# Ledger of designs, part 12: VH-VL binders against q96il0

Target 1, 167 residues: q96il0
Amino acid sequence: APERGAERRDTAPSGVSRFCPPRKSCHDWIGPPDKYSNLRPVHFYIPENESPLEQKLRKLRQETQEWNQQFWANQNLTFSKEKEEFIHSRLKTKGLGLRTESGQKATLNAEEMADFYKEFLSKNFQKHMYYNRDWYKRNFAITFFMGKVALERIWNKLKQKQKKRSN
Short names: E, the ipSAE of ESMFold2; O, the ipSAE of OpenDDE; V2, 0.75 times the mean of E and O plus 0.25 times the DockQ between their complexes.

## First folded at step 26 (VH-VL; framework fv_pabinafusp)

Design pab35 (at its last look DockQ between E and O 0.02; V2 from the best seeds 0.00; counts 0 for: pae O 7.3 > 2, placed apart)
Fold by OpenDDE, look of step 26:
Structure pab35 (fold): chain C 167 residues (1-167), chain A 120 residues (1-120), chain B 112 residues (1-112)
Amino acid sequence: as target 1 above (167 residues)
Amino acid sequence: EVQLVQSGAEVKKPGESLKISCKGSGYSFTKYWLGWVRQMPGKGLEWMGIIYPGDSDTYYSEKFKVQVTISADKSISTAYLQWSSLKASDTAMYYCARHEYYYGEYFDYWGQGTLVTVSS
Amino acid sequence: DIVMTQTPLSLSVTPGQPASISCRSSQSLVHREGNTYLHWYLQKPGQSPQLLIYEVSDRFSGVPDRFSGSGSGTDFTLKISRVEAEDVGVYYCMQGTHWPYTFGQGTKVEIK
C-alpha cells in the first residue's frame, strides 16, 4: 500500500494532556501515530453518567479503532517486508551489493520500484476491497448510534427543561 | 521547537485593564488544555483556570472565576489572561502551562512567566 | 477544593545526604480511570516550575535517578537519594485529578 502519504504528520506533536480535564469536558483525546499502523489512536471520553447507548457507541468506536490499527499494522509490515525482499532480489540480480561503495543503502530507481508498487497493489487489491467494505459498514453503524445518542441527549435536555418549568 | 512564549512584564495602576498573552509554537495548540498559574511574590503556585483552545471551553478556580477572563485565539495559537480592573493584590508572576502525554512519553511546557506589577 | 499539604515547608540538607518531602491530599487522587495525577515540580530560583515526577512515581525526561516518587491514594512522597547543589529550589506537589488543580504549599530546599 502506498504508505498512506504521511498524513501530514501534523508536525505538531499529538498527545493527551495529563492534567485531567473537568468532568464536563466531552473531548476525545488523540494520541500520536502508532509506529506500526501510523494511525493516531483516540482515547474516547467516558461521561460520568454514561448511558447504555453512549457506552455502546463508545465500544463500537473502540472496536473499530482496534480493527483499523491491526489491519494497517499488518499491512504496513507486509509491505515493508515485501519491499525489502524485492529490493534485495533485484540488487542481487544486478550483481550489486546491499550497500554502495560509499556505505549508503543501495536503492532501486523509481521505475524499478514502480513495478513493485503495481504488483503489490494488484496482489492486495481484494484485501483492500474487503477492508473498504467493512470500513463503510462499521462507520455506518457508528454514525447510526451517534444519531441515537444525539436524540437521547436532546430528549434528556427537554425533560430537564420541563422539570425546571414545573418547579 | 515546542515553546510557550508569554508577553512581557507589565506595570499598571489599580483600576486599569490588562491582557497578557501566551503563544504556543511547534505543536497543535488546539488539541491540548492550557492553563494559567499565578505566583504571588514569595508565595506558592495557584491554578487560575484552564482553556481548551479548540472550542474555548474554559474552567476557572472559584477564587479566580470573577477576577479574570481566560480566552484563546486558535488562529494564532495564543491564549490570554485578562483583568477588567487590576488591584494591587494582582501583583504576581503569571505562568501559562500545559502537560502532555505522547503515547509513552511525557512533556511539560511552561511559559517564561509574565510579571505583573500593580502599584499606585 | 482539594487541599494539598506538604511537610516540611523548609529543608536544609548537607550535600550528598538524602531528602524526603511528604504530600498529603484531603481527598483521594485516584481518578475513575485508575490513574493518579499527582505530580512533583521543582522551581529553581528565578525560573519557571519544571516537572520532576508525574503520576506519583514516573520520572520526567532528563530527571536524574536520585529523584523518586512514591505513594497512593492520599499520601505521597518525593525522595532525593543524594542532594546536590543543583537541587536547590522550591518543590511542589500538584494534583491534577480534580478540578481545580491544586498545589502544595511548597518545600524550600537549601544546602547547608
Scores: ipSAE 0.016, ipTM 0.567, lowest interface PAE 8.8, mean pLDDT 85
Fold by ESMFold2, look of step 26:
Structure pab35 (fold): chain C 167 residues (1-167), chain A 120 residues (1-120), chain B 112 residues (1-112)
Amino acid sequence: as target 1 above (167 residues)
Amino acid sequence: EVQLVQSGAEVKKPGESLKISCKGSGYSFTKYWLGWVRQMPGKGLEWMGIIYPGDSDTYYSEKFKVQVTISADKSISTAYLQWSSLKASDTAMYYCARHEYYYGEYFDYWGQGTLVTVSS
Amino acid sequence: DIVMTQTPLSLSVTPGQPASISCRSSQSLVHREGNTYLHWYLQKPGQSPQLLIYEVSDRFSGVPDRFSGSGSGTDFTLKISRVEAEDVGVYYCMQGTHWPYTFGQGTKVEIK
């Protein structure tokens, strides 16, 4: 479920990679992984004679990419913040130093960090389940429209072939 | 919108006490760390310390540890910086700023500053 | 304490031209998680500091895209692609990796 755009940094920065394909490209382009979501953005080709059906498909793919990017960017930010909060709380409870000799934040041993990972996964299980459901719903819709566009293109090629024969 | 509003300018004499305030609004005051930063006249910025208003967990820069007291009253979303006995060397601008302690460790939103002047 | 050294300390720039400010730390600013907690602030005349760039290169909310940051380890740069009149003020780098947090001495940017 897409959230409102970033207005506070409590939510991960929104947006995709700044990769820019050539303007004369006839193909979709895939950029490098986004820093926050770790997902590769797609820059969608807009053909000169894009049909209404092709436009619907492109918009659905764009919206799905934005939703997916936002979900993982938010999850990764939440993971980072909750991890540090967990570490701080446990160090205080155990009376351990909060900072190393150099002044950097201290951490916990691997056994204690495993507790955090279990708790984080458990807390986010329902959210990931809803994400998987929505992911499948969106990808089914995309596949459905891809099929419709493929049929439209076949139909148009047959019409063009008939047009050439009648000349 | 996140906003930090500080108390007004103060003119004091050496030896007097002072408590300046910083009121946070537009966010959950008890769920974010808040820091204090000093700027001496014509000088740069110095970190003084941070507080978590939710439980008053407080940490000071070594330079300021015995010079000032940082506190908060979470019921009125207000943090304080306090001196028991001011010195002329305490003359400076003092800023409060919201602190992202768990990620990046930066100060994102700042108060307007409180000018403290200590002179005989 | 980590010493943050800015160069230049003063910079006079023609409107519309680029500007570049360097910041160097006495120790690496790479955090144990691999992130680098180097931040940039602008203090406009008569105003409080405002966050521009966090974690080396990420622009804070509402910051124009003419501001960019780069660098790694101990050497960092803030660039303004086209300086505008509203960009005058003192720019500070700050490190958040090591307690105590420390700032650079500041770079005054003015319009010629």
Scores: ipSAE 0.605, ipTM 0.846, lowest interface PAE 1.3, mean pLDDT 87
ESMFold2 (binder alone), look of step 26: mean pLDDT 92; pTM 0.929
ESMFold2, look of step 27: ipSAE 0.250; ipTM 0.655
ESMFold2 (binder alone), look of step 27: mean pLDDT 92; pTM 0.936
OpenDDE, look of step 27: ipSAE 0.015; ipTM 0.562

## First folded at step 27 (VH-VL; framework fv_pabinafusp)

Design pab36 (at its last read DockQ between E and O 0.40; V2 from the best seeds 0.53)
Fold by ESMFold2, look of step 33:
Structure pab36 (fold): chain C 167 residues (1-167), chain A 120 residues (1-120), chain B 112 residues (1-112)
Amino acid sequence: as target 1 above (167 residues)
Amino acid sequence: EVQLVQSGAEVKKPGESLKISCKGSGYSFTKYWLGWVRQMPGKGLEWMGMIYPGDSDTYYSEKFKVQVTISADKSISTAYLQWSSLKASDTAMYYCARLEYYYGEYFDYWGQGTLVTVSS
Amino acid sequence: DIVMTQTPLSLSVTPGQPASISCRSSQSLVHREGNTYLHWYLQKPGQSPQLLIYEVSDRFSGVPDRFSGSGSGTDFTLKISRVEAEDVGVYYCMQGTHWPYTFGQGTKVEIK
């Protein structure tokens, strides 16, 4: 893209955790929770002789993880910002101090905070419904490709056994 | 792209009034807090106060609340810092900066600064 | 007011070598919600400040990964893994946890 001047401070920092598994690992690894999404990233193993079908499956899993990480990172950031906006607005409306004696942001009591939680859920209901739909669509696709890879591996084993017996 | 453009340098006498400006572009001016930061010659940075241009909700650091007035005109995406009676001690560089007030409480984009010189 | 103390106040670095700047606050910067609002800015010669690191360790958009931040509570560090010519200027830490917001006195970084 030619435009490089835009800042997206409304969204959480991008990228999966920088956890790196051992160099010669032959297994997928699960890293620590990402600060913003609270999801544990998977670091996928890439075998030396990965078939085209196996590569498609791995890429689909990687893309799904990135999509999922970004969605929750953004939602968690939005939640934090809207929570503080709500608190500020209510303190201002009630003529109360914005800061405690120590200079930190003041808060509301639990009863008033419940209003925020209800409003947040209502406001974001559709977004979460679309996320769930897309999550299921992606999982269905991944499961489908996992089945195809499993059949590919069985077929290759049978062809190899047939070849050895004919000798 | 987010941009904050401040008015030009000012040379004033003690006792004079002054109003300097900060024009925001490339973002929704009324949806972000904007702060003012002073840098005295050869010194560090001092937060002066902040404004939400959408409704002109304004807050000052106690040090500055009787010294300056912060305002905004949302129709032209411009915030202002003004003095009714300048003192020699007001000689400084003044920055406006966009504030992420609701998360992190940091300044992400800064104006180029306005040098105010108050001398006889 | 929270006093932010930076050390050193001046630093001369050979290009390609690491640099480290310390920032100490007079009180804990841990917010009641558990976040730590400690930020780092760079003011290059003749320019306005620019954000480098927010919330202790998160790089702002477009900031090279040779910049990193760490620390907790009252003690924080900014590190530059390999200093380049474009990194010269004055570095400031800032706290956003307590009003009024306060900055450190600055650390001037220059190349020798």
Scores: ipSAE 0.596, ipTM 0.845, lowest interface PAE 1.3, mean pLDDT 87
Fold by OpenDDE, fold request of step 34:
Structure pab36 (fold): chain C 167 residues (1-167), chain A 120 residues (1-120), chain B 112 residues (1-112)
Amino acid sequence: as target 1 above (167 residues)
Amino acid sequence: EVQLVQSGAEVKKPGESLKISCKGSGYSFTKYWLGWVRQMPGKGLEWMGMIYPGDSDTYYSEKFKVQVTISADKSISTAYLQWSSLKASDTAMYYCARLEYYYGEYFDYWGQGTLVTVSS
Amino acid sequence: DIVMTQTPLSLSVTPGQPASISCRSSQSLVHREGNTYLHWYLQKPGQSPQLLIYEVSDRFSGVPDRFSGSGSGTDFTLKISRVEAEDVGVYYCMQGTHWPYTFGQGTKVEIK
């Protein structure tokens, strides 16, 4: 039976940005950077007469944003934990304590930290490749739907102009 | 589910030795720090020290450094707090707690506590 | 050692009313990396402490939305928007920024 590795429930809390845009805004709003992902969330405008195609685009943008926020929140959490674990291990190997005499966290030098960064990047290389691939796929889909919405808007404007000329 | 189960209540005399235990389950025992926290009767919480069971790295509050010994047996996912010679002033509730040291330095899960009573 | 001062030490609240507890540190709890390691615990009567809030404002898993944390530097606040009977106990702030870890004196919350 494969040992089900205890999944570290190290899911960063889905920090729903508490930023509420003004209700009267006719535009997308950019919030402050999220605490966990460090990404700025976009609050998407919802028009009063949102078409089914516009709604689909908005939902796809929202889902892509949520996916991106969750990915980076989890990645940053993993990075922070592995960094501190690396520091602990190296300090111990050096016979140094985790804390200085002043009670501050002990640090490693830039050279030692460079080894951590190289190892971390190497370990996470495939994960980043998959992320990049999926990022491109999602953004391509969004761009495609943006084009469809643009065409729909043009068509609707043309129909309205024709109706005004016939009256 | 993460659980910390402590040994039962102890009644001892001054000068006796004592070793209480805290068994972790539901997580990787060797990858998390465990702290010990004292609570004297009707008083607040006091951090005593912590251990990393993966390599037995141990740190103490200066107040407790010479009073207690913290240890762990990773083979049975158990941490220990021990006294060589108890005093009446050691009468307290003792909690073990898992410390998320590598992210935020907070105690996320706590044992049920072990009441230690030292009386003549 | 960092001294954590809670106010008030005792609070009697009517069910459904809000509650607020202050915690002040003797020194800034801002870590060099910009994080602030202030945490809140609840110890219900006859129970072990439980984590409520970590890093000033983040709710621990299973903690109700009526609990919120705020503050910066040396001044921190725990708020309960609507106190329930299950919220009775002693609340502790804790700092994790400086060695050794230190707790506030505790704030006893009771229902009227």
Scores: ipSAE 0.659, ipTM 0.858, lowest interface PAE 0.9, mean pLDDT 91
ESMFold2, look of step 27: ipSAE 0.540; ipTM 0.818
ESMFold2 (binder alone), look of step 27: mean pLDDT 93; pTM 0.952
OpenDDE, look of step 27: ipSAE 0.492; ipTM 0.806
ESMFold2 (binder alone), look of step 33: mean pLDDT 93; pTM 0.952
OpenDDE, look of step 33: ipSAE 0.508; ipTM 0.828
ESMFold2, fold request of step 34: ipSAE 0.568, 0.569, 0.538; ipTM 0.828, 0.827, 0.810
ESMFold2 (binder alone), fold request of step 34: mean pLDDT 94, 93, 94; pTM 0.951, 0.951, 0.951
OpenDDE, fold request of step 34: ipSAE 0.491, 0.529; ipTM 0.814, 0.823
ESMFold2, last read: ipSAE 0.578, 0.565, 0.498; ipTM 0.834, 0.829, 0.797
ESMFold2 (binder alone), last read: mean pLDDT 93, 93, 94; pTM 0.950, 0.950, 0.951
OpenDDE, last read: ipSAE 0.413, 0.469, 0.555; ipTM 0.797, 0.810, 0.841

## First folded at step 28 (VH-VL; framework fv_pabinafusp)

Design pab37 (at its last look DockQ between E and O 0.25; V2 from the best seeds 0.00; counts 0 for: pae E 5.7 > 2)
Fold by ESMFold2, look of step 28:
Structure pab37 (fold): chain C 167 residues (1-167), chain A 120 residues (1-120), chain B 112 residues (1-112)
Amino acid sequence: as target 1 above (167 residues)
Amino acid sequence: EVQLVQSGAEVKKPGESLKISCKGSGYSFTKYWLGWVRQMPGKGLEWMGMIYPGDSDTYYSEKFKVQVTISADKSISTAYLQWSSLKASDTAMYYCARLEYYYGEYFDYWGQGTLVTVSS
Amino acid sequence: DIVMTQTPLSLSVTPGQPASISCRSSQSLVHREGKTYLHWYLQKPGQSPQLLIYEVSDRFSGVPDRFSGSGSGTDFTLKISRVEAEDVGVYYCMQGTHWPYTFGQGTKVEIK
């Protein structure tokens, strides 16, 4: 199998989480925060008698989680790279080194960093706007399918109750 | 695929100059620090210094500060380690390695090494 | 300079058995950002070093689950739950918290 860094070349690694859940969980399971996205992955339970509608909901949730994890992993990487580039540029114009005497990264004061945050938000405004739109669309779809699953389960309960009374 | 490809082995005499290279590919060469690590025969690893090719900012371990020069040519994605006057004690394997520095401070990818032999 | 001391310096292991390597630093490796930059490398015979574990306990991509790291402050451990023939080589700990970066003296692991 190819290494993560080699296959992705200067972008955040893919893959939701390296955490390994218990094999025989009968419930959805939430792992620790992913190092790159800072989001907690959900490991979805697949029941033996999953209905087609329940399967569609689970797949939609899985796809949405992967999309969300990848977006934030990429944004966090971009933020980190642009932050360091901004700091490097400002330190260079001041004639200062990029690292302290102890080898740690040199920093800027809060006022200087505020300029970076403003610039970053401005540059990424459109991307975040499209992310918010897609996030709402996906969450609406998930909520819609959750409602359909709930109605399916109520219907099955009513069918069982009708069968019981007819005996 | 991230790769660091170093120049070939060198056999030199004391007093001669030498410049060895490390070519990076598969990543943004100017956006990552590149370090040099020495391994003397039968010995462990020693960090020599590193360079940020984007602006050529360069840092040296005090042990190596006056012994070697680290440089880079970002137009060809290549870093260099250079001696003006080799000594027999410079006989070693020399590695270049990329520093992951956006999330941490570790060398994630290494070159294959360049063996430098200095003997009279 | 931060001295990184590894024990043992040599280890002969029967295949399938566990192995443990200790690394001790002369100063705390906790960075001002709160992270601990203690890393583990393997240099297989005739090869360049390769990253195994970064930041104490995080496995690098493609590193098998049998490798694990732990520790804090100045005391760190690399464990191999079941040593395999491909694990032969010299293991180094390395610190990236303090200038200059320093490595341990190495632990040679071989199969008996």
Scores: ipSAE 0.103, ipTM 0.645, lowest interface PAE 5.7, mean pLDDT 83
Fold by OpenDDE, look of step 28:
Structure pab37 (fold): chain C 167 residues (1-167), chain A 120 residues (1-120), chain B 112 residues (1-112)
Amino acid sequence: as target 1 above (167 residues)
Amino acid sequence: EVQLVQSGAEVKKPGESLKISCKGSGYSFTKYWLGWVRQMPGKGLEWMGMIYPGDSDTYYSEKFKVQVTISADKSISTAYLQWSSLKASDTAMYYCARLEYYYGEYFDYWGQGTLVTVSS
Amino acid sequence: DIVMTQTPLSLSVTPGQPASISCRSSQSLVHREGKTYLHWYLQKPGQSPQLLIYEVSDRFSGVPDRFSGSGSGTDFTLKISRVEAEDVGVYYCMQGTHWPYTFGQGTKVEIK
């Protein structure tokens, strides 16, 4: 039976930013960095007369943000775990304790840690490549819809100006 | 599910030896530190020490370093707390607890406790 | 050793009312990596301790949202927004930043 029980903790809690912007805000709010992802969440403003195109753009931005938050939260947890395992294993190989005489957590020097970073980056290279690809695709889609929304807003302003001139 | 199951209650005399056990299940026993925590009757929690069952690396609180021995048998996913000579002052509840070390340093799962009573 | 001081040591609360427990450390619990290893445990009567809050403010799995942790440096607080009968027990803060690990004295929470 696969050891499915341990994997559930390795998922960062879905970081619903506890940051609630004021209800009367007419603009997007940027929250503090999330504890797990270290990304600053954006609370998107919802206009009272949101067009279907604006709503689609907002949803795409929200989905992309959630995707980014989850990716980096999980990546940071993985990094932290693997880093601790590496440090522990190396200290052990050296016959060093987990704690210094001063009671601080024992660490490795910068040279030894450089090996960890190299190995970690090598191991996760493909994952980062897929992330970058998907990041560009998502942001391209968002940019495309931003352009459409901008055109829609221009068109609506022109129609309103024409109606005001005819009355 | 992560579980820690401890041995039953013990009643001993001063000067006797004792070894109590804590069996881990539902996780990789060799990859997590297992700590022991004492709770004297009506008192708070005291960390005693911990063991890494993968290689039996062991750390003690200075208060308990000469009083107890912590060991593990990874083949049966069991950790032990041992006294060579019990004292009446060793009367307490003893808990084993799994240490989460990768993401922080906290005890996330606890055994049910083993009551040790040392009386003349 | 780091001394963890809890206040109050005993608290009697009416069901549905809020409760607050303070924990102070003798030294800063901010780790060199910027994390703070302050945790909260509940020991219900006749039971083992159970993890409630880890790293100051994160709820452990299955812990109700009425529990919240806050604080920084040396001063930490556990809050219960609405105390229930099942919340009776002794609450302990614990530090994991400095060696050795140390617990607070405990705060006994009772229902009036």
Scores: ipSAE 0.657, ipTM 0.863, lowest interface PAE 0.9, mean pLDDT 91
ESMFold2 (binder alone), look of step 28: mean pLDDT 93; pTM 0.948

Design pab38 (at its last look DockQ between E and O 0.48; V2 from the best seeds 0.00; counts 0 for: pae E 3.2 > 2)
Fold by ESMFold2, look of step 28:
Structure pab38 (fold): chain C 167 residues (1-167), chain A 120 residues (1-120), chain B 112 residues (1-112)
Amino acid sequence: as target 1 above (167 residues)
Amino acid sequence: EVQLVQSGAEVKKPGESLKISCKGSGYSFTKYWLGWVRQMPGKGLEWMGLIYPGDSDTYYSEKFKVQVTISADKSISTAYLQWSSLKASDTAMYYCARLEYYYGEYFDYWGQGTLVTVSS
Amino acid sequence: DIVMTQTPLSLSVTPGQPASISCRSSQSLVHREGNTYLHWYLQKPGQSPQLLIYEVSDRFSGVPDRFSGSGSGTDFTLKISRVEAEDVGVYYCMQGTHWPYTFGQGTKVEIK
């Protein structure tokens, strides 16, 4: 980033996934891999008789999927941009041309690229640590609500069994 | 909104000099590469060269390297295409366009074009 | 220089019918990192070019989904599933993999 870089938005467009599931679907949808995140988007089915607990679980899972998509889309775009900026800067410092004889962008050797990877990891270390913390926090919450929904469904089956027996 | 606004049409005689302009707005002018593209009457598009206005780093297609000079004044967000001595063969429409250099090397926004007519 | 060859050079289409434009490059357009920098532009009558498709198949912001791109290596296709009056103009393919950047000759699309 020191001397050169195209100013493009540092984040992927809102709604990272370009997948739009059919309306009134009866099933969860898993779309094709998103170009930016390389993750398949998921859109969770909304049943007609969704309990408040089931709604909380579904919304939490949907929000977590969208959060994860956004994070990796942003990281992949940032990685690509900073990699090319690093290469460009080092070629200029070394007095080398930006293009090979064929006209393609030149690159650096593996040793030189290792410096980029080290710098990128160091710069993004804190961000990835917060991502990991938030990932575990979200997945713990999802697992907790999945358990609560499972118990609610068992209880509802028992209540319906009692109602049938009382007929 | 990203906009590239070019100077008006020019009618010139062979041997005259000319400098046409392209003013960028709605984005960080110094952070994007900008290119010039020629379209001769009834013909297709030809890339002429690039400039990075942040440091005026400039690159030319070999076809145009000695024919034109590309420059920029970042204080007024304006790039220039300049001839020291026009020829009748320079009669064409000239476009400036913003280049996404790092994410795919394509021109995403274009100016309206400047028609240059060179005749005696 | 990479030669970009478009076929056909002109095309007359009844509104609502599909259209297909081919673009062939004299060399592979696959970038060293695996991406393919083949792009499509439309120049409507009296207007400057506008970006339609970048990197073979990705639609630019605001481009209708009736436009699609495909291909690989040296052979590429732009398809319009249902041609509308606003789609008339000259379509250009462009390669961004190799300097100098080069464009195809253009394909004029007209309504008949």
Scores: ipSAE 0.284, ipTM 0.687, lowest interface PAE 3.2, mean pLDDT 85
Fold by OpenDDE, look of step 28:
Structure pab38 (fold): chain C 167 residues (1-167), chain A 120 residues (1-120), chain B 112 residues (1-112)
Amino acid sequence: as target 1 above (167 residues)
Amino acid sequence: EVQLVQSGAEVKKPGESLKISCKGSGYSFTKYWLGWVRQMPGKGLEWMGLIYPGDSDTYYSEKFKVQVTISADKSISTAYLQWSSLKASDTAMYYCARLEYYYGEYFDYWGQGTLVTVSS
Amino acid sequence: DIVMTQTPLSLSVTPGQPASISCRSSQSLVHREGNTYLHWYLQKPGQSPQLLIYEVSDRFSGVPDRFSGSGSGTDFTLKISRVEAEDVGVYYCMQGTHWPYTFGQGTKVEIK
């Protein structure tokens, strides 16, 4: 059986935001929107005395961010590609040129494009449902770990206050 | 990896016919426009035309519309540029290039070029 | 046809110094959808043209950060923050908004 050459899906380059925050930053930095995902990347601050729980939270946030960036980058590329294929196909089926009389790339009107958007949303509905489910799951986990880190910080502050009162 | 490989250099006489080729690989050949660019010796770049290999839809620059024929064989992922009768003024480097159409209108990958020399 | 005018046509630059190339179009390159299809290509000596910048300011894959594009409407600029020996060649602006597509005259960049 001839191995069907896997169409190398033009995966969006893993847009590691080249935004480097200042090394002396003591807070999270928000970068400009990524050109593929249109999501603003966050550079997470790493404390000098990061607890294992804080590290776990940071890693989970980073992983979730990377997941979101990759999802939307791929989704936007797919959308743009399918949009152009739709326009091209519809123009040809109408016997219209791919260029306007002024020599510009031809496009469809808003009414004609409504069919594309409806079809695209219908086709991708299940994908968006799974994304939303996983998004909620990830954010719930992050929120849970944020709560744990907050409690740990409170407990550590209380222990330090007790030690200062005993000396 | 996306690659465009052109046929070798050609030396011809005025009045002869010529067909040069550009083979695409590493992408869906039928879903991308392919263009031809002329570069005369020591001169700039000139667009000659575009072809969509999926259905052989073709656009020419007015300057080249009657001078050349652009065609494609999608079965072998190859585009062609053809002259019926060469002139000395056709001496140039010819490039094929892939047109990105989905995310803009720019040529992202180029062939290595085919040098055509027409001399008496 | 859209006329693309580059300035200068030749530029001699000391390594490590910045370079700037201007490109003007005879009419607006803004497409009706809002995109501007102005691109920059480099042709190194004895090589094929290669894409540097697309849609005014977006760097193509593998293009160094020292290259940047800017502009709007009819006026565009390519900047090289620090010219290196490997940057020698002819730079072309190209419009992809109107058919036929047209190139600038080219700007030859040499090292002093």
Scores: ipSAE 0.596, ipTM 0.839, lowest interface PAE 1.1, mean pLDDT 91
ESMFold2 (binder alone), look of step 28: mean pLDDT 93; pTM 0.951

